# VHH binders against O-phospho-L-seryl-tRNA:Cys-tRNA synthase 1: the designs that were tried, part 38

Target 1, 364 residues: O-phospho-L-seryl-tRNA:Cys-tRNA synthase 1, of Archaeoglobus fulgidus (o30207)
Amino acid sequence: DFINIDPLQTGGKLTEEARQALLEWGDGYSVCDFCTTGRLDEIKTPPIHDFIHNQLPKFLGCDVARVTNGAREAKFAVMHSLAKKDAWVVMDENCHYSSYVAAERAGLNIALVPKTDYPDYAITPENFAQTIEETKKRGEVVLALITYPDGNYGNLPDVKKIAKVCSEYDVPLLVNGAYAIGRMPVSLKEIGADFIVGSGHKSMAASGPIGVMGMKEEWAEIVLRRSEKYKNKEVELLGCTARGATIITLMASFPHVRERIKRWDEEVEKARRFAAEMEKLGIKQLGDNPHNHDLMFFHAEVLYEISKKAKGGRFFLYRELKSRKIHGIKPGLTRYFKLSTYGLSDEEVDYVLNAFKEIIEKYS
Below, E stands for the ipSAE of ESMFold2; O stands for the ipSAE of OpenDDE; V2 stands for 0.75 times the mean of E and O plus 0.25 times the DockQ between their complexes.

## First folded at step 21 (VHH)

Design f1 (from j6 with D99Y; framework vhh_7xy4_2; at its last look DockQ between E and O 0.08; V2 from the best seeds 0.00; counts 0 for: pae E 16.7 > 2, placed apart)
Fold by OpenDDE, look of step 21:
Structure f1 (fold): chain B 364 residues (1-364), chain A 119 residues (1-119)
Amino acid sequence: as target 1 above (364 residues)
Amino acid sequence: QLQLVESGGGLVQPGGSLRLSCAASGFTFSSYAMAWVRQPHGKGLEYIATISSRGSETYYSDSVKGRFTISRDNAKNTLYLQMNSLKPEDTAMYYCARYSGSWYGFDYKGQGTQVTVSS
């Protein structure tokens, strides 16, 4: 009965079909009974083959797709497959920690594209170009990565222009779409990228760790190379990835996910309305303005001041929201916090706004 | 024994409307997603609409979207398909189908009801 405004969870709520599927396929090796070739993507019943080879490529706007145990595994697979001695990856400063760690694990040198200053924190095509150019003087750049959107501010960089920049420097581009794929329309081909990754459990209503990976055809022979000993196994996928409940729930939710992304404009409108009303309360939305994503980052000086005097200190906001059946703001946060309006009705949006208003009034 | 019995089919003119019903028995109806599938003469089966177990979610093929509405009454163990703005290309045998979460398809379908759209 709670309203959930946690960005990590709003896109991951299971569909009815996924919940039913979860009960049927809860055992870890449940899908394996149907695996006759030793490859997950070749299973026909359930229709995993059709999903991976037909539905998912169409959805991602790519030529070749796979499922992974998460977006982070997909990023690592790409980075590792392209890694060379003393090679570099260029990625935005707003990147998720998993992107950075993946690069380290792959043995790559890392150059970060700087973000702009408060209040925008933007990643610009110009800074991207400059970083690539400077990095190339230091060594071979084998990959660029852009976070779309970033998980801190919900900023959507100009990925088409960034892709063009990468192309001009002959650097392949990976789009981290963990907060995009399953929420909003996104296409690898339309962007002009070489790789795209998404999160199933964050943004595609899957029950556990699972990711999606898309690429241009020309990269398949490299990223999806097969083992010398086990000729049917793809090395970067360690022979088999997400199976059981994760893949089944992903697939079960997928029809709903395909449909909901068509209403993205409504979600953006909700977010903008929410931000506008928060501003009236003295709470500032940082990042892109107007904002173009459901994930929003707020600076709430008024709440911070209240926290200095309120019973429970910095935890007062969490308690006040919880008492009003609102979940999603991390305990202890008052001055800065993230939230998402994704999937909320207009009434729920109003309810949350009214809650913030009431809280501020209560302590005034 | 599991049974799905379709009704409501018939002959209708282009632009007309029909409402199909499916009576379900022999299983817990409210626990299963349900679907309508159709088969034109000489062609394969086509999924046209699906509804979740609780009726909160619906899915439509592009071919029927905006014209057809799938609904259910779990208290009556009945599935419905409201068909508006019918076209000749909608002519087919229509089947009620129990949607299986396991294979993302139906595991059982009824005997069907014939829908013919003709001037």
Scores: ipSAE 0.006, ipTM 0.232, lowest interface PAE 9.7, mean pLDDT 92
Fold by ESMFold2, look of step 21:
Structure f1 (fold): chain B 364 residues (1-364), chain A 119 residues (1-119)
Amino acid sequence: as target 1 above (364 residues)
Amino acid sequence: QLQLVESGGGLVQPGGSLRLSCAASGFTFSSYAMAWVRQPHGKGLEYIATISSRGSETYYSDSVKGRFTISRDNAKNTLYLQMNSLKPEDTAMYYCARYSGSWYGFDYKGQGTQVTVSS
């Protein structure tokens, strides 16, 4: 009944298959009922072993995969396993805050790759190269991280070129694909990076917190190192990770998610049409132009000016959209907001566009 | 050997009711969660209701919640769907489905029974 345009929701809605799987497996430690080795990734009933060791590596385009308690813990595991005293991580300025905090928690010094100016806010391979070169003068750079796309503007940087830059400096690259994996085709091998992470609850139609992590085989001994005392336990994963509703829903939704990414071109075309029509209303799309992702960021001076005189003040847009059964723009936002068109029909896109048009006309 | 046989479909006016049945044979019915799925003409399958193996937990899609009731009789190896307040949008082929714990779908579905809602 409601149209939801919140980027946090559009890729994370549970499938019917996920809800059905919880009827038999959602209680307690039900996934552990058949565990014989004490490792999550080796459980064959439910088929976690097949998912982690067969399905995920193919889907991520990588050699080795694991599930984690959210993408943030996957990023920490990589960072912590590579951390050394006084070492550096180089990461893009558009990064999610959890990337920065994970680096702090790992004891790493942080160098941010600057974004370009308004209106693009882009991360360029050249700025990445410059930051790595400058940072190497201060200490060892053990890892680089690129956000693909970022959660602010929806920009998709040139990760293949960034991966080549990192390779030339002999710095491994982690791709944070929390808004990519499960929405669009993505492959670690095709990118040429070393690690990739995704968010099950943001983009793989799963209950959170759950993340996926992929890597080149050469990194497995380091990142998945085992305890000296508990020889079968992987230290960075604290032995086991997701063991309940999170892994159940991720696995049950996975066939749907594999299929939906094949229609990514349709989602990009839909987003571009939405942005073009918003531009006609005086609402400017910031970031990549042409835009290449369903997450879009808008600068709407016309809505800001209305908010100064409208009865509801800065809350007028929220109220007007809610009255038209449109969710996803936070209460109080007018001048700047983000949204996602992922999974909307053409009819639903047209309905949202007409709503913005009507709202502007109402207050003119 | 294994069979799921749906029945009870037909033509009905908007606002009307139908009761679907699914007779199961060739397996231990009480050991499996069961579902009703539907396929509108020219579209993919939609899972609309599920019921646990013991019958104690049920789930409904938003499109049918409050209008449809799934139930089972494990002694008779039969799954049911009571469909009330039918709408034209409910027009579809309805299938009974069995789950064996496969996390990527169901193992078996029947041949289906057609439900048509028109004035």
Scores: ipSAE 0.000, ipTM 0.192, lowest interface PAE 16.7, mean pLDDT 88
ESMFold2 (binder alone), look of step 21: mean pLDDT 86; pTM 0.869

Design f2 (from c4 with S54R D99Y; framework vhh_surovatamig_d1; at its last look DockQ between E and O 0.07; V2 from the best seeds 0.00; counts 0 for: pae E 9.7 > 2, placed apart)
Fold by OpenDDE, look of step 23:
Structure f2 (fold): chain B 364 residues (1-364), chain A 119 residues (1-119)
Amino acid sequence: as target 1 above (364 residues)
Amino acid sequence: EVQLVESGGGLVQPGGSLRLSCAASGFTFSSYAMSWVRQAPGKGLEWVATISSRGSETDYVDSVKGRFTISRDNAKKSLYLQMNSLRAEDTAVYYCARYSGSWYGFDYRGQGTLVTVSS
């Protein structure tokens, strides 16, 4: 009965259909009973085949799709499949740690595209181009990665222009859409990317861990190569991926997810309104302005100052919000925090805003 | 040692103007975004304005937009706040503050300078 403003969770709350499905398919290998070919994506009952080969590609705007155990696994699969000795990946400085770690695991050298300075912290096509160009002087660049949006600020880079830049340099582009796919309209083909990955448990109302991966047809033979010994198994997916509650809840929620992305403009407006009201309280939203995503990053110097005096110190904000049945701000955070308004009603938004106001007043 | 020293505060009538200065030392001034923050009597600390390290970008709290201008001189290691059309609600101690690191956050601030707007 709490209001949840945690960006990690707002898009991942299970639908009623998913909750019901969870009860039936909770066992981790529950779909395997229906597997006749040894391939998850070939299971027809439940209709996993149709989902992976027809519905998901259409939804992602790609040619070929797979389900993974998370966006991080998908990114790694792509990186690993494209990795060469002494090769480089170029990724935005705002990338998720899992992108960076995936590159390290794949044995890739990493070049980061710098973000702009305060207050925008943006990743620009120009800086992207410059980084690619400079990196190419050092070695072969086998992949570029852009986070869309980033999970720090909720910034949405110009991915179409970035894709064009990558194309001009003959570098394939992977779009990390962990906070996009399932929240907002996004298409691999419209962007002009080579790969796109999403998070089911972050943004597609599924039980985790689960992710989605989309690619152009030309990459399928590389990324989805089959084992020499086990001819039906895809190596980068370690054969089978999600085969229980995760895939079933993803599928169960999918009709709802397809529908809710059509209301993205409302979510954006909600976020903007929230940010504007927070500013009146002396709490500044950093990043894109106007902001174009439900994930927002705030600088709250007023709360930080309160934390210096308040009982419990830096944990006072968490406690104050919790007492008001608001969850989502990490314990210990006061000066800087991120939150999401995704899926909140107008009343809930107002409630949260009023909570912040009340807290500030309480300690003034 | 990092030092920030504010100056320029005083008593001014509503509608008047005041220019605050901050002298920075003990660090590479041009490498950091800088901010002004203020604390009104009985209120919490409020962010006012920030300027990027290179001075190419600025941002303001809405209540001061169009009235206040933040600027910097990296050669002089100085931060400025031009305050025009001052209002009673602008009465506060104003602090110069440094952003730390590549991401965000204030790690240092001065002792402040008092601005009183009163008829």
Scores: ipSAE 0.123, ipTM 0.636, lowest interface PAE 2.2, mean pLDDT 93
Fold by ESMFold2, look of step 23:
Structure f2 (fold): chain B 364 residues (1-364), chain A 119 residues (1-119)
Amino acid sequence: as target 1 above (364 residues)
Amino acid sequence: EVQLVESGGGLVQPGGSLRLSCAASGFTFSSYAMSWVRQAPGKGLEWVATISSRGSETDYVDSVKGRFTISRDNAKKSLYLQMNSLRAEDTAVYYCARYSGSWYGFDYRGQGTLVTVSS
C-alpha cells in the first residue's frame, strides 16, 4: 500500500522463496542438522557448500568467498587479518561509519581520502593517490578501502582507476559494495581489487545481519587462516558465521537477485528520470551527474523555505508524504534528504514525483 | 612535511576586528577542507569553523555565526578567519587545522596565534 523510497529497505525485501525457507529452516541451528565437518561452508544440506564455493565466487567475480554476520564483520575480518602494530588503512571520506569503527577495532590508524566540494562530494583517484603517498611517509599502509557506492550521495567512484593507483603503491584494495552487490553487476576481477564486500540485508533480499566477502586466492591463507588448536576453524570468522534465518534467506533469494542485477540499466534510467523531474521542481540532485545509482541525495531549498511557514514546520514534508502513502524520508528533513527509486514501477515513480509537485503547489 | 603557520593574532577591544591568516605547505592545499579551532586559557579545544576544499561550503559553531567569516585562497595556499564583533569569550589561541573527515577532527594543526579580547 505504501510506496517505499527508503534506500535501506527496497534492496533487502525478502522474496516469497525466502519467506518460505525461513519457515522451514528458521530455527536457530537448523542449518547444522547434517554438518559433519564443523564448518558452515561445508554443509551440503541445505546446500551452503555449493552456494559459498560455487555460486558466490562466480557472482562476485572472485576466487574465494565466505558469508559473514553483516558486511561490517567482513570488513573487520579483512582489516584485522592484515593489521600490524602502528599500521595504516586509507579509506574514503564517504565511507560508512562501520568501515571506520572496524578499522579502529582492528587497531589500525586511519587516513581519510578527502571528498571534493559541493555539489559533487566525489572521491577521485588523484585524492586517493595523494592520501596513500602522504600516509606512507607516516607508516606502513596495509590496506585501502573504497565505498562503491557511498550511502549518502550514491556516488560510484572510478574504482578501476583507484585499483590501479593502489596497485602502483603495492596496497591491497577492499571494495565496500554494500549498495552494489545484489543491485548492480559488479566483479572483483574486472575492478582489479583484492577484496569485495556486500550486504545481504541491504541489497540481496535477505534477513539481516548477513554479509558476503570475496577475495583473490592469494589472500585466502591470510584472511581465512586456521586456528592452531581447532585446525578446521577459521580464526577471523570465529569458526562459523551466519547460521539460521540469515543464511537461509540469502540463499533462497539468490536466484532472484542474480537475475535482477541484469536489469540494472533500467534502475539507472529510472533514477536519472526521477532526478531530472525533481530538478524541474527546483530540487537539486547532488553527487554524480549524470547519476549512476538508485540512491540519490537532494538539496531542496524550495522545501526548506516552505518549512519556515508551514504548519508542522520542518515536519511538514514527512506528514505530506505520509498522507499520500509515501514512506522513506525521515521525519524532520526538508532541505536535504536522500531517497531511492530502486524497484519502483514507472507508475510509482510518477506518483512520487506528482506528490512533490502537489506539495510545492499547495504551499506556493 | 605538512606545515601550517598562523598569524594575525593580537590584543583588541570588545567589538573590534581581527583577520587571522594561515600559510599552508607540504600538501595539495586545494584538495582539503580546512578548519579553525581555538583553545581558551585552561580550556579544551573548540571547533570554530570549517571551509570546503574549493570554498563553496562553510560551517560555524553557533557562538560565532554571523560574526566570523572563514575563507581561503587556493592559489596562495592560505586560510583566513575574519573575526568581527569580538567578545571577551573569543579570547583563545587560534589554530589552523587540516580537516580529517571525521566529526570536526583534524590530522594536522599549526602552532597557533593568540587572540586576546579585553578592554
Scores: ipSAE 0.010, ipTM 0.544, lowest interface PAE 9.7, mean pLDDT 91
ESMFold2, look of step 21: ipSAE 0.000; ipTM 0.096
ESMFold2 (binder alone), look of step 21: mean pLDDT 88; pTM 0.897
OpenDDE, look of step 21: ipSAE 0.000; ipTM 0.254
ESMFold2 (binder alone), look of step 23: mean pLDDT 88; pTM 0.900

Design f3 (from c4 with S31R S54R V61K; framework vhh_surovatamig_d1; at its last look DockQ between E and O 0.01; V2 from the best seeds 0.00; counts 0 for: pae E 24.8 > 2, placed apart)
Fold by OpenDDE, look of step 21:
Structure f3 (fold): chain B 364 residues (1-364), chain A 119 residues (1-119)
Amino acid sequence: as target 1 above (364 residues)
Amino acid sequence: EVQLVESGGGLVQPGGSLRLSCAASGFTFSRYAMSWVRQAPGKGLEWVATISSRGSETDYKDSVKGRFTISRDNAKKSLYLQMNSLRAEDTAVYYCARDSGSWYGFDYRGQGTLVTVSS
């Protein structure tokens, strides 16, 4: 009965089909009875093969796709497969911590593309180019990574221009689309990237950790190389990835996910409307303006001031929203917070806005 | 180590003017938005003004708009607050603060400088 505005959850709510599938396929090895070749992507019933080799590549706009145990594992697989001694990866400063840790785990040196500061916090093609150029003076750059959008501000960098920059420097580009794939239209080929990764449980309505990985054909022999001893097993995927409930629910939700991305313009308009109304309350949306994503970051000085006097202190906002059946703002946040309007009806959006208005008035 | 040192505070009559300065060190000053915050006696910390890293964008608390001007000199690693038409309610300890650009808000602030507006 609650309205959920948590960006981590709004795109991940299970469809009815996924919930039903979960009841049937909840066991961890539930699909393994059908695995005759030892390859998850080769299972025909249920139609995992069709999904991974036909549906997913089309959806991602790539040549070759796989499922992973999360976007983070997909990023690591790519980084690790391309890693060399003393090599570098260039990634945006707005990158998710998992991107950074993946690079560390892969033994790569990391150069960060600086973000602009207040109020935009943007990653620009120009800064990207400069960082690549400077980093190449220090060593071999084996990969570039761009977060699209970032999870802090919901900013959408110009990924086409960034891809062009990377191409000019002969650096392959990985797009982290954890907050894009499953929410909005995204195509590896249209962007001009080499790799693209997404989050199934964040943005594709899967029941647990699962990711999607897409690549150009030319990279398949490298990233999807097979074991010397186990000839059927792909080394970077540790032989088998997301099976059971995660893959089945991903597949079950996929028809819905494929359709909902066609309404992305409505979601963007919804977010913009929300942000505009919040601004009237003295709560400022930071980042891209106009904003182009459902994930929004706000500076709410008025709420911070209230928190200094309100019963419960910094937790007053969480409690006030909860009492109004609104979930999604992290407890203890008042001055800065992020939220998402993804999937909300117009009425729900108005309800949330009215809640903020009422809260501010209550403490004024 | 990040260091912010405020100066320029003092006693001033209503309607008077002061200029606060902040000297920054220990980080790339030109990469960070900077802010002034203040704490009045018996009150909590409140935001006053912010300036972008390049100085191209500024934002102010409504009560200080038109009276205060935030500026910076990146070459000198300095932040400034020109305060005109000072009022009794502007009495506070003023702090220079670095904007983290995240939900953390201001991640560093100085020791502060006291501004007292009194007749």
Scores: ipSAE 0.181, ipTM 0.643, lowest interface PAE 1.3, mean pLDDT 93
Fold by ESMFold2, look of step 21:
Structure f3 (fold): chain B 364 residues (1-364), chain A 119 residues (1-119)
Amino acid sequence: as target 1 above (364 residues)
Amino acid sequence: EVQLVESGGGLVQPGGSLRLSCAASGFTFSRYAMSWVRQAPGKGLEWVATISSRGSETDYKDSVKGRFTISRDNAKKSLYLQMNSLRAEDTAVYYCARDSGSWYGFDYRGQGTLVTVSS
């Protein structure tokens, strides 16, 4: 009966179908029991083959798709496949840490595209272009990565313009859609990028770790290259990836996820209403204005001032929200925090808003 | 084009019996496994039973095993659910569904028939 507003969790709650599938398959069953070819993506019953080669490519708007053990493995697979000695990747400063460490693991040098300053914290196509141009003077740029949206501010950068910039510099673009795929409509073809990755457990109502990876056909020979000795095994996927409950729950939730993204405009409107009501309380929403995603970042000077005098200090907000059965804002955050309204009812949104109002009034 | 029409629902006392029927048209009925699913008020869809295309294999949700029997008549293009020892918890709209051989969902289902178990 806890309302969870943690952006990490709001898109990942299992469907009833996925919960039932987890129970059936998580104890004593494996999809490998049905494998006749030695490849996960070729299993026809359960219909992993259809999911991977028909359903996912349509959903992602791409030519070729695979599942991975989390979006981080998908990012690594792309990076490692393109890596060369002394080469560079260009990625946005709002990137998730796993993008950075995947590049390090792949042996790539990293150039960060700077974000703009308070209050926007945006990644602009112009800064992206400038960083690519400057980095090319230092070495070969084999890949660019853009986080869409970022997990800090919920900003949706102009990914079509960024893709055009990357294309003009002959740099392939990877879109990290961990907070987009499964929440909102996204199409690799419409973006014009080369790769797209998503998080099943973060945004596709699946038990993790599981990720999805999509690409243009032209990249398949590189990213999905086969072992010389084990000719049916794809090297970057270590032959097979998600082989159990994770892929089963992803598939079980997929019909629900496919339908829920059609209601994305309702989720954006709900987030904007939440932010507008927070503004009336003196809690300012930062980042994109107007805001275009369920993940929101707030500057709450009023809560910071309260924290200076409240019992518990900077932990007062966490304690007050927890006492009202609201989870998702990290202990110790008062002045700046993020949250998500994805999947909350209007009643639940009103409950959270009233909680903030009551807390502020209590300490006025 | 594919049509599934359920019938046989109604009001029954606890411990009573009902027999649901589903008339299929618009496809080769004998080539498909068929299922019954149900939806109680305010709840999601719940799988009840499945029967293979030739009728040689059946499977049931644990809570209905021994009380419900799924059957089919391929000549009549009909699916049946015999429900015995009915409980209040069995109150739901019951749907027949064409099973595509996929556990992630069904590709077609009917409009449903209401079963109410109440004293």
Scores: ipSAE 0.000, ipTM 0.087, lowest interface PAE 24.8, mean pLDDT 88
ESMFold2 (binder alone), look of step 21: mean pLDDT 86; pTM 0.875

